# VHH binders against p49116: the designs that were tried, part 19

Target 1, 238 residues: p49116
Amino acid sequence: EGPLLSDTHVTFKLTMPSPMPEYLNVHYICESASRLLFLSMHWARSIPAFQALGQDCNTSLVRACWNELFTLGLAQCAQVMSLSTILAAIVNHLQNSIQEDKLSGDRIKQVMEHIWKLQEFCNSMAKLDIDGYEYAYLKAIVLFSPDHPGLTSTSQIEKFQEKAQMELQDYVQKTYSEDTYRLARILVRLPALRLMSSNITEELFFTGLIGNVSIDSIIPYILKMETAEYNGQITGAS
Short names: E, the ipSAE of ESMFold2; O, the ipSAE of OpenDDE; V2, 0.75 times the mean of E and O plus 0.25 times the DockQ between their complexes.

## First folded at step 11 (VHH; framework vhh_8cml_1)

Design x1 (at its last look DockQ between E and O 0.01; V2 from the best seeds 0.00; counts 0 for: pae O 10.3 > 2, placed apart)
Fold by OpenDDE, look of step 11:
Structure x1 (fold): chain B 238 residues (1-238), chain A 122 residues (1-122)
Amino acid sequence: as target 1 above (238 residues)
Amino acid sequence: EVQLVESGGGLVQPGGSLRLSCAASGFTFDDYAMGWFRQAPGQEREFVALISWSGGTTRYSSSAKGRFTISRDNAKNTVYLQMNSLKPEDTGVYFCAADRFGLFYSTEYDYWGQGTQVTVSS
């Protein structure tokens, strides 16, 4: 059995909409987020082990972990995305909603806390100076999580996760041999992802998906997209 | 009533150019990404181009890339498709479509026009 990930899975290049507007409106934010989501899903599809699980299992896995994958993607692409600016814009839009009394006080708090958690997570990842290989393996670990309810082939999923973990360990040992505890420092960040609400993430970043479209509902479509179509989305974006 | 009305189609020689327009009414135009599709005789409808809500992002099919340009004027509720260097294989009915989340290659767009015929022939 070959490695779970190859060098091709390390590349994770997000292309942002261009040009960046002076005012980041909801559509820009949504488009940016969608690109990241697509990139993340395409990345998952590019993994042979993922394909081996079958379409139903693949869909279930992504539905279960898309928020975590997305969040890792945010952290990884934070600079390219100008994430701080996006978050500021989101907060600004939220403030408008607050002024219009559309949100309860409790909901406001929840949303704001989520933003803070997200920012904190991304900052923490930046401080750790996580490289592309490490992100790839972390995403794989998150993707192949067997502990989500309703999954089939959990034994196989677990094997893939273990493989991801082992490969990460080997990579870190080889690349950062002087830092004995680097692996541990990286892995202890993963629980923070489980504290983040997928619903709130969806609300914050994908509000532009007007018409009761949920990320959950579109995941199967994304996963069925041909590579050529995806590439067209990225390369054809001007 | 929601309407998408395509215009600008016609007969053109190979290497020629056409500019298609699609006038939208009956819905909030700015809330939708706009796209162009085409259907050749005996073939399935295929994606040609998509433009984001503000026009800041465009997407093209491989066949359209480099030759076609999609644009929009939100003030006029109109989306355009500039087609240059047309080829016989570009012949077909071109459809305008609106999609709220338009970032996804979905077969289910919210609204469709009736289409305009484009014929490229010598």
Scores: ipSAE 0.007, ipTM 0.286, lowest interface PAE 10.3, mean pLDDT 89
Fold by ESMFold2, look of step 11:
Structure x1 (fold): chain B 238 residues (1-238), chain A 122 residues (1-122)
Amino acid sequence: as target 1 above (238 residues)
Amino acid sequence: EVQLVESGGGLVQPGGSLRLSCAASGFTFDDYAMGWFRQAPGQEREFVALISWSGGTTRYSSSAKGRFTISRDNAKNTVYLQMNSLKPEDTGVYFCAADRFGLFYSTEYDYWGQGTQVTVSS
C-alpha cells in the first residue's frame, strides 16, 4: 500500500579504511569490499517489505542476489573507493600469480573477462549519472527477483519488484521529465548484473576472509546482526 | 615465429567504409586479447578498439564508439575492424596488437603488427 522505499533507504555512504596505503594490498581491498557488503546487507534488511517476507525467504533472496547488490554498490561507490586503482592492484597480483604458475590459463581468462565486464558496467552507470534514488530502486528490483529457483512467496516477491519498478518510473518521470528515454536506458543495464560471477567476485574482493568461507555461508549471520555490529563492520571494527 | 599481418587499408573519401583484417600466427591466439591502434604522422600511437579472447567483451575509444566494430574469428586466427562513417581525422597507420590474457588493457602489448595505411580525404 505504502511506498516500498523511503528517504532513509536512499542514504548509502561508504567510508574507506584509513590510512590508504601507497600500494594497495589484499587486506585493504578485502576490508573495503567487506564494508560495502555489510552496507549493502544493512540496506536490504532495513526495507519493511523485506522484513515482512520472513527469515528463510530473506536468506534465500540475499543468497540469490548478493553479488548483484554488491556490483551495484561498486558502481555507486566507484569514485570514493577508487575502484579503478583497486582493480589495477588486483591485476598486478594476478601477474605475480602467473609468474609463479599458481593459476591456470583458463582461470586467468575467466577472471580478466569478469574485470573487463565490471569496468564496462561501472563506466556505463557513471555515463548515465545514476543518482542515489535510482540506485536504491535498482537495488530493490534485483533484491525482489521472483525468478530464482527455490524461493517461497514468489507471488509476493513479484509484487514487491513491480512496486519498485513503478516507484522508479514515477521518480524518473518526475525528476528527469525532459529525458523521455532515461528509464529505458537505466533498466537495460540490469541484465549485465546476471553476467557477474559470485565465485569470481569472492576471489577478486574477499580473498582475506577467515577460513576461506564463502559469502553464501555467512549471509544468515550478517542478516541476524544487531545495528551496532553492522556499524562496526562498516567502519572496520573487526 | 610470431606474425601479425594487417590488411584492408587504403584511400577512401569521407563518409566511406573500410574493413581491416589482422591474421595471426605463431602463438596461441585464443589466449590473447586483440586490439587496434592508430598513429598519425608526428603523433603518438592511439588506442582504437580492444576485444577479449572469446569476443565476449569489447572496448572502444571515444572517437571510434558508434562508428567502428571490432570482431574476431578464432577458427581463422583473425581479428577485424569494420570502420564506417570515416573522417579525415581517422587517417593514419593502423596496427594490430596482442595482449596475453588482457593483463595490461591498452599498453605494453606483447606483439605488434607492421601496420596498414588508412587515408581519408576528398
Scores: ipSAE 0.163, ipTM 0.632, lowest interface PAE 5.1, mean pLDDT 85
ESMFold2 (binder alone), look of step 11: mean pLDDT 82; pTM 0.832

Design x2 (at its last look DockQ between E and O 0.01; V2 from the best seeds 0.00; counts 0 for: pae O 10.6 > 2, placed apart)
Fold by ESMFold2, look of step 11:
Structure x2 (fold): chain B 238 residues (1-238), chain A 122 residues (1-122)
Amino acid sequence: as target 1 above (238 residues)
Amino acid sequence: EVQLVESGGGLVQPGGSLRLSCAASGFTFDDYAMGWFRQAPGQEREFVALISWSGGTTRYSSSAKGRFTISRDNAKNTVYLQMNSLKPEDTGVYFCAADRYGLWYSTEYDYWGQGTQVTVSS
C-alpha cells in the first residue's frame, strides 16, 4: 500500500479574516480560531487511512484529539495568525473580567498557566523550525493514537500511527541528515499537547461561537460537512 | 506594604555560580508570577527568568536558558535564581519582580525589589 500522507496533506493554508481590525475583538479571535479548527478537521478527514476506519471510529478519534490538532495548528500558523497578538488581546479581555470581579482567582490562574504553556509550546516548535511535512506527520501521530478510551479498531489505528512514525523518521533522516537528534527533539514536544485543556481552549478561542455546546458535540457535524460548506467556514465567506 | 528583598549577589569568577533569593511580603505570594530581571551599567533592564505562581511553568531569556534555574518556595514566600556558568556579560543589578496572575499587559510588573549586585570579573 502507499504512503500514509501525500503532498495534499502537507499543504495547510490558513486564511485570516479580512480586513484585520486595529483592535482585535472577540469576534475576530473566534472567527480566526474557527477557521483553523475547520481546516484541521478537513485535513484529518482527507486522509485515506482515516477514511478507512469508519465514521464512528473517526468521530471518537477526533473527539479525543481535536485540542491537540488545534494546538499543533496554532503552532504551525502562529506567524500567519499573529498568535502573540491574539493572546495579548485575550489577556486584555481577561484583565477586564478581573477589574469587574467576574472571574475567580483560581480560574484566572488556570487560564494564565494554560496560556503560558501554549506560548512555550509554540516557541519551542518555532525554534526547531518545524516544516510542513513534519507538522503533517506529527498531526497524524496525534490523530492515530490507539490509547484513547472507547476506541474500536485499535490494532488498525496503532498500525497507522506506526506508519506515521516511520514516515516521519524517514523524512527527517533524509531531509536533515546532518542533524542526528532532530527526530528525538521533535517527538519530545508531543507530551506537552496532552496537558492542554480542551475546556480552556474553548474559553480562550471559541466563546463567541459555542454557546451551550462543546466542540466535542459539533465534531460529528463538522466531519460530515460537505466540501462547499467547509470552504465557506474556512474562509468565512458565508 | 509590599516588599521584595533580594540577596545572594556578589563577586564571582567566570564559570562560577551564585544563588539569588528574593523574600516577598505584603501580598498573596501564591497569586503572583515571579521574575528576575537584570540591568548592566548604561543598559536598559533585561528580562532573565519568570516562574508561575505554582512553579509549574518557567520562562527564560535566551542568555539565561540552560545556565540559570528559577524556582520558588511558596511556604517561605521566596523565589530563587540559581546562576551557573557565569560570564562577564551577566554582570549587573538583579531585580526580583512580581506580576499578579502573570498578565503581561496589566503592568510591566506590579512590584519590584531594590536589586542585588552580581559582578562576574576577569
Scores: ipSAE 0.296, ipTM 0.705, lowest interface PAE 3.6, mean pLDDT 86
Fold by OpenDDE, look of step 11:
Structure x2 (fold): chain B 238 residues (1-238), chain A 122 residues (1-122)
Amino acid sequence: as target 1 above (238 residues)
Amino acid sequence: EVQLVESGGGLVQPGGSLRLSCAASGFTFDDYAMGWFRQAPGQEREFVALISWSGGTTRYSSSAKGRFTISRDNAKNTVYLQMNSLKPEDTGVYFCAADRYGLWYSTEYDYWGQGTQVTVSS
């Protein structure tokens, strides 16, 4: 059996909307986030093992882990996205809502804490200097998580996750042989992803979808798209 | 009342061109991304093109890319679709749609037009 990931799965290039506005409005934020989400789903779709699970299982997996994949994508694309600026803008928009007394104090706290966790996670990943291969494998590990409720083919999913983990281990041993604990240092960051609320992430980055189309509802649609359509959405500021 | 009114459709020969227009009213045009969809007979509605609020970003379906150009004039509250090198498979009803955030391939856009018929036939 061949490797789970190939070099083609290492490439993860996000194209931002152009031009960048002086003021990062909700539209820009949502579009940027959408592109990242599409890229992440396209990435998953490009993995043969993922395809082998079937449409129903694929949909369930992505529904279960999209937030984690998205967050890893944020970390990976933080520089290209100017994530700090985006987050600052999000906070600014929240402040407006706060001033209008639309949010309870508890909700404000939850949202702000989420932003903090997100920032911390991305910063921590940056400090580790995670490379493209490592991100690819981390995403695969997250994607092929068998511990989500309601999944079918959990044995197969687990096998794929193990394969991802093994390949990551091999990669790290070969590439960073001088850093004996690098693998552990990287993997220990994954639990932080599980602390982040998908609902809050959706609210922060995809506010336009709230009340209209949920991320859960669009996932099946996205996964049915042809590769050419993915490319158009990912690369297409044309 | 929110209205999206498409125009510019018609009969054209293969290889021909059409320019569709969609005039918007009843909402703040600049606050919405504008898109074009089409529906061929017996087929589901499909995405064709999307343009961002300012017009700085565009998206196209694979079939439209290279042949179609979406543009908008915010001063006129109008979105356009220039269609070149038309093919018989481009035949269908073309719908204008508005979405506040223009995020996804979705059937859940905020506003839809009634559509304009485009027929490509020899």
Scores: ipSAE 0.006, ipTM 0.305, lowest interface PAE 10.6, mean pLDDT 89
ESMFold2 (binder alone), look of step 11: mean pLDDT 85; pTM 0.858

Design x3 (at its last look DockQ between E and O 0.01; V2 from the best seeds 0.00; counts 0 for: pae O 10.2 > 2, placed apart)
Fold by OpenDDE, look of step 11:
Structure x3 (fold): chain B 238 residues (1-238), chain A 122 residues (1-122)
Amino acid sequence: as target 1 above (238 residues)
Amino acid sequence: EVQLVESGGGLVQPGGSLRLSCAASGFTFDDYAMGWFRQAPGQEREFVALISWSGGTTRYSSSAKGRFTISRDNAKNTVYLQMNSLKPEDTGVYFCAADRYGLSWSTEYDYWGQGTQVTVSS
């Protein structure tokens, strides 16, 4: 049937808002996160296998895994995004809420721990020196996860995931033949994604959506966007 | 009271140009991404363009890209839409909208104007 991914799916170029302000405000953070989210959704939509699942299944699938895709995107684009700086800014903004006693102690802990997990994950991925092909396949594996509740066509989703896994294996074996355990080292990172709360991620990066719109609610709209609109979102225009 | 007041609409020939303005009041303009939408007769409202808070980034629909330019003057609390190379299919009511975080691609924006009519006809 052909490969699940092609070279065109390896490219994942995030363009940040320009210019980068000295002070990273909530708007900058949200815009940056939005671009990454849109890029990730566009990427998913560009996969023929994804399209073959149908609109309803596609929407459900992305709703289930957007946080993991987003997180992988953060890891992949960490340098371009200056992720450490963004996270620091997020923490600073949270401090204001803390000082105003808007957050419970438990909530503060949860949020901070989430940030730490996110940092650790991204750092771990950086240490592994994951390349573009590997990220593409990892994202595909995450995308085509059949174990989310409420999914239809789970058998087909599973087949696509297996295909992604096999192609990754073949790639790693071919490209990193001297590193026998590289595949295992890469795949063992995926469980960490499931430990991260989508709600907290949304709150941290998409604060403006909280109480108004949700990532869940906008996903169908993103997926229906035309390619040119995706490009506009991804690259932006000054 | 929050107000978004569009202006600059009118009748123009195909290939012509218009510049729409939207004057905002009643809220902190700089805290909102500003967008333009349009609604043709018998059609649903559609996204046209969006500009970030500082004006540093813009987004366009496929139909608008290359022909329309969104800009803003925060000192004047105004957002603009320069429309060039207008086509009959560009005819419709153009709405200004404000969204605090510029993340919505739906019609669920925080504030909306009443709209200004743009008619492209020979």
Scores: ipSAE 0.007, ipTM 0.287, lowest interface PAE 10.2, mean pLDDT 89
Fold by ESMFold2, look of step 11:
Structure x3 (fold): chain B 238 residues (1-238), chain A 122 residues (1-122)
Amino acid sequence: as target 1 above (238 residues)
Amino acid sequence: EVQLVESGGGLVQPGGSLRLSCAASGFTFDDYAMGWFRQAPGQEREFVALISWSGGTTRYSSSAKGRFTISRDNAKNTVYLQMNSLKPEDTGVYFCAADRYGLSWSTEYDYWGQGTQVTVSS
C-alpha cells in the first residue's frame, strides 16, 4: 500500500478575517476559530485512509478528536492568528463575566487553567520549531487514535496510526538526521492534548456559534459538505 | 489585611543552593496563581517562576528553567522557590506575587511581598 499522507496534506493555509481589529471582539474570535475548525475537518476528510473507514466511523472519529486537531491547528497557526492577542481578548471578556457574577470561582479556575495549558502547549511547539510535514503527521496520529471511547473499527484505526508514526519517523530521520532525539521530543508533546476540554474550547472560541449548538452536533453536517461550499467556509470567499 | 512574607534569602557561593519561602495571609490562597520575580540593582523587576492555584501548571524564565523549581503547599498557604546551581547573575531581591484566578495575564499582579535578598558571590 502507498503512503498515508501525500504532499497535498502538508499545505495548511489559514486565512484570517480582514482586517484584524486592534481590539478583538467575540465575532472576530468565533469567525477565526470557525475557519480553523473547517480547515482542520477538510484536511481530515481529504485523507484516503479516513475516507476508507466509512461515514459512520468518520463521524465517530472526528467527534472523538476534533478538539485535539483544533488545538494542533492553533499551535501551527499561532503566529498567523495572533493567538496571544486572541487569548488576551478572551481573558478580558471573562473579566466582564466575573464582574457580572455570571461564573463560579471553580469554573473560572477551570477555564483559566485551560488557557494556561493551551498557551504552554503552543509555546512548547514553537520552541521545537515543528515544520508543516511534522504537523501533518502529528495531526494524523491524533486523528487515527484508537484510545477514544465509543469508536468502532479500532483495529484498523490503530494500523493507520502506526503507519502515520512510521512515516513521521522516516521523515524526521531523513530531514533532521543530526538530531537523534527530535522524534521523541515531538511525540512527548501529544499527551498534553488530552488535557484540553472540548466544552471549554467551545466556550473560549465558539461563543455565538449557531444557536448554542455544540461542535459535536455539527460535525456530521461539516463532513457532508460539498467541496465548493467547504472552501467558501475556510476562506471566507464570496 | 493581605501579607506576603518572603524568607530564605542570603549569601551563597556560586553553585550553591537556596530555598525561598513566601507565607501568605489575608486572602483565599488557593484562588491565586503565585509567582516569583527578582530585581537586580538598577534593573526592572523580572519574571522568574509562576505556579497555578492548584500547582497543575508551572512556568519558568529561560534563565531559571532546569535550575529552579517552584512549588506550593495550599494547606500551609506557602509558595516555595528551590534554587540550585546558583550563579552571580541570580543576585537580586526576590519578590513573591499573587494573581487572583490568573486574570492579570501580563499586567500588574494583585499583591506583592517585601522581598528577600539573594546574593551569589565568591
Scores: ipSAE 0.449, ipTM 0.783, lowest interface PAE 2.3, mean pLDDT 86
ESMFold2 (binder alone), look of step 11: mean pLDDT 83; pTM 0.839

Design x4 (at its last look DockQ between E and O 0.01; V2 from the best seeds 0.00; counts 0 for: pae E 9.8 > 2, placed apart)
Fold by OpenDDE, look of step 11:
Structure x4 (fold): chain B 238 residues (1-238), chain A 122 residues (1-122)
Amino acid sequence: as target 1 above (238 residues)
Amino acid sequence: EVQLVESGGGLVQPGGSLRLSCAASGFTFDDYAMGWFRQAPGQEREFVALISWSGGTTRYSSSAKGRFTISRDNAKNTVYLQMNSLKPEDTGVYFCAADRLGLFYKTEYDYWGQGTQVTVSS
């Protein structure tokens, strides 16, 4: 059996919409988020082990972990995305909603706490200076999580996760041999992803999907997209 | 009532050009990314092009890239598809679509037009 990931899976380049507007409106945020989502899904699909699980299982896995994958993507692409600016804009939009009395106090708190958690997570990842290989393996670990309810082929999923973990361990040991506890420091960040609400993430970044489209509903379509079609979607203005 | 009305289709020879238009009404045009899709006989509907809300960003399918240009005039609530160097394989019904997030899913767009026939034949 070959490695779970190859060098081709390390590359994770997000192309942002261009030009960046002076005011980050909901459309810009949604487009940016969509690109990241597509990139993340395409990345998952590019893994042979993922394909080997079959379409139904693949879809179920992604439905279960898309928020975590997305969040890792945010962390990884934080600079390219100007995530701090995006989040600030989101907060500003929320403020407007608050002023209009569209949100309950409890909801406001939940949303803001989510934003804070997201910021903290991304900051923590930045402080750890996670490299592209480490992100790839972390995403794989998250993707091949067997503990989500309703999954089939959980034994196989677990094997893939173990393989991801082992490869990460080998990589870290080889690359950061002087830092004995680096692997542990990285892995202990993963639980924070489970604290993130997928619903709130969807509302924050994908507001335009509200009503007719959910991330859950579009995942099967994303996974069925051809590479050429995907490339057409992520390319900026030519 | 929401309406997307395509026009500009027709019969053209290979290597020819067509310009499709889609006039939108019944919704806030600027709030939607606009796209073009096509469906050839016996085939599934496929993505062709998409333009962002302001027109600042465009996306094309691999087959359309380099030959087709999508544009929009928000003042006129219209989106356009300039098609150059047309090929027989470009034959099909072309659909205009509107989506708030500019997603590229075949069935998840908010609004669709009825389509306009494009036939490329010698």
Scores: ipSAE 0.024, ipTM 0.390, lowest interface PAE 6.3, mean pLDDT 90
Fold by ESMFold2, look of step 11:
Structure x4 (fold): chain B 238 residues (1-238), chain A 122 residues (1-122)
Amino acid sequence: as target 1 above (238 residues)
Amino acid sequence: EVQLVESGGGLVQPGGSLRLSCAASGFTFDDYAMGWFRQAPGQEREFVALISWSGGTTRYSSSAKGRFTISRDNAKNTVYLQMNSLKPEDTGVYFCAADRLGLFYKTEYDYWGQGTQVTVSS
């Protein structure tokens, strides 16, 4: 059988809302994050192996892993998004909320620990200089995880994941032949994605435009969209 | 009354090591991220190291990374800075700091210690 991913799956170009406001606000942050989410969903949906699993399996799979895909997207696009600036603005807002006695101490610690872990993950990926091919295979490994409860077709999902792992291994060995341990260093970063909370991601990035709607609840509708609708959501054009 | 009391400073030869301690009292230690800052004569305070509430996450300045290790013992209400391979440019007063948010880019923390002098000179 042919490759799991083709060169068309390597391109991952995020466009930011324009113009950038002088002071970042919830609208800009949420629009930026929404574009990344839709870009990530469009990427997943374009993979022939994903298409082959069927609609119910697709929905279940993406519901289980959307936060991991989103987090890989944040790392890949951190420079384009000015992610450090976005996170600093969010943290400043949290400081103001503390001075107004509006936040519980335990919630503050959870949110700040998540921000620190997110920044560390993105920094470690940048330091390794993870390229677009490597990101594409890492996303595929995360997407085709058979370990999530309630999945059907887990044997086929596992085979797709193994194929993604094999193709990543082949790519790294050919492209970085002088770096014996590059594959191992890349793969050991994946468990950090499971430390990322989808609830906190929603609070950090999605409160302004979504209201109280969870990303989990809208996944089925995103996956069913026509391609023209996807383009409107990814670029903000409509 | 909140108190942060640093100790362990002193005179050290280049290449030597020191371990700084900071004993905390008067607040719930586990609710605060802890950090170390330093100030050389005539300079602004600069960030050195930071450790999260549980100790699960650490941050270091570029000058400290690889040579210094921050740690905390929540049972003893104490934070530590192990300083190895010391250089003359590490000379200064080292301050312990506590903050509810623990932001590494922030220089105005909730509580500060009085400082302990570290001098690296032959």
Scores: ipSAE 0.006, ipTM 0.385, lowest interface PAE 9.8, mean pLDDT 84
ESMFold2 (binder alone), look of step 11: mean pLDDT 84; pTM 0.854

Design x5 (at its last look DockQ between E and O 0.06; V2 from the best seeds 0.00; counts 0 for: pae E 14.6 > 2, placed apart)
Fold by OpenDDE, look of step 11:
Structure x5 (fold): chain B 238 residues (1-238), chain A 122 residues (1-122)
Amino acid sequence: as target 1 above (238 residues)
Amino acid sequence: EVQLVESGGGLVQPGGSLRLSCAASGFTFDDYAMGWFRQAPGQEREFVALISWSGGTTRYSSSAKGRFTISRDNAKNTVYLQMNSLKPEDTGVYFCAADRTGLFYRTEYDYWGQGTQVTVSS
């Protein structure tokens, strides 16, 4: 049995739509988010262990953890995405909805709190200066989470998660030997991902999907895309 | 009634060029990403190109990249596909499609045209 991840799984390059408009409209946000989602799904598919679980299990796993993967992707690609600007734009759109009385006060608070948590998470990850290997393993850990309801092959999933954890540990020990508690410091950030609502994330970043389709419904389609299609989606062109 | 009407297809020699058009009506054109797909005989429909709502972003399949250019004119509710350096393997029915999210590449697009035949042959 080889390693769970290879160097090829470390690369996670998001290409943003170009040029960036002066005003970040819903379309731009959705486009950007879609690219990240596609990149994340492609990344997952590139893992042999993921493929070994079978299509049904793969779909179930991604449905369960897409929000966490997406959020980790946001953190990892925060600079390239100008995430702060995107979030500001999202808030601006929310303000318009507020003015139009489309949202209840409680919902507004909930959404704003989610944005806050998202920002805090990304900031915390930035402060930790998480590198590409660490992100890859963190994503693998959340991907191969056996504790989601309705999963099959939970024993195998757990094994893969353990493997991810061990490889991360080995990497951190080797790379950051002077920082004895770095692994723990990184892993304690993962619970924050579970506090974030997938529904709210979907609403914020995939507004164009709201009322039409759900992320859950499109995941099987994304996972069935050919590599060439992924590349087309990821790289884009202006 | 929503309509997507493709035109510009035909017979062309290898190395030739065609420009496909798709005229849209019955929906707010600017709210949709527009795409081109093709289906060769005996094959599944495949993604060719996609253009974002404003035209600021384009996507291409590996086979189309470098040879095809997708563009749109929102004032005319039309999306175009300039196809250069055509090859026999480019032969097929080309379909125009509209999607609000630009996320779907196969079956989940909101609207589809009837297609236009492109034949590349000597």
Scores: ipSAE 0.008, ipTM 0.291, lowest interface PAE 9.6, mean pLDDT 89
Fold by ESMFold2, look of step 11:
Structure x5 (fold): chain B 238 residues (1-238), chain A 122 residues (1-122)
Amino acid sequence: as target 1 above (238 residues)
Amino acid sequence: EVQLVESGGGLVQPGGSLRLSCAASGFTFDDYAMGWFRQAPGQEREFVALISWSGGTTRYSSSAKGRFTISRDNAKNTVYLQMNSLKPEDTGVYFCAADRTGLFYRTEYDYWGQGTQVTVSS
């Protein structure tokens, strides 16, 4: 029973579809988001503590938290993804739809509010200059959340979350010894993740990919993939 | 009233080609991403191809990649699907679809055509 994460779990390299088009489109956005999703799922599956929970528990856990992992991935990779440019393109399209009275006003307000919350979250993480180790532990804290409904093995999940919290605390205290409040500032950002809507995330980043199929429905298949298939999905290689 | 009207379907021999058209009216075509879907009897409707508002980016299902080409003519409010090297497995009803936001995930906001039959048999 060693450390929860090793240095191999800190590496998180996203490769973007190339080249970036002059005018962003649903295809580029969906491909970019899909690569991040598969990278995030591969990361979770590689953790020995996650593997120890068993297949049914793994599926339930990822169904409960995939949007939070994805959102942390967006914040971590915001610069390489040009996320600000992607979100600006989506906002411009929504503003045109409002002028033409094409969408319900209530739905557009929900989507815009979500975009604003996402931008605020990513900005706050950038201002804190969260490093790769900190992101890895934050993802682990989110992944091993025992309070989601329908989970089994909640006592073991809680122990893994506590271990992730203690290892983050140890890392921050040793690495940022002159910043006494860094851990508290980091942890205060986590509740915002629970307020992110998985169905709006799907609308923003995954629409047109497979019709009406939700990310929830494909998670069991993603978690069972062979490692070589994962690598193909992460890089876009055939 | 929004309308999407597909045409160009028919009976074709294996290895043959067919060009589908979808004429759009009742909405601002240039603001919509356009797609093609197909449905074989007794099966779920499946994605075939998607094209962005401007036509600058396209996306294909695994079965369509390399054989089918989606295109659009915004001046004519029309989207096309060029289907080459057709196989019996391509048989089905082909539907045109439009998504105003570029976000196809929410079907309750999509427009759909009635479909055009494509039959590939010897």
Scores: ipSAE 0.000, ipTM 0.125, lowest interface PAE 14.6, mean pLDDT 81
ESMFold2 (binder alone), look of step 11: mean pLDDT 82; pTM 0.827

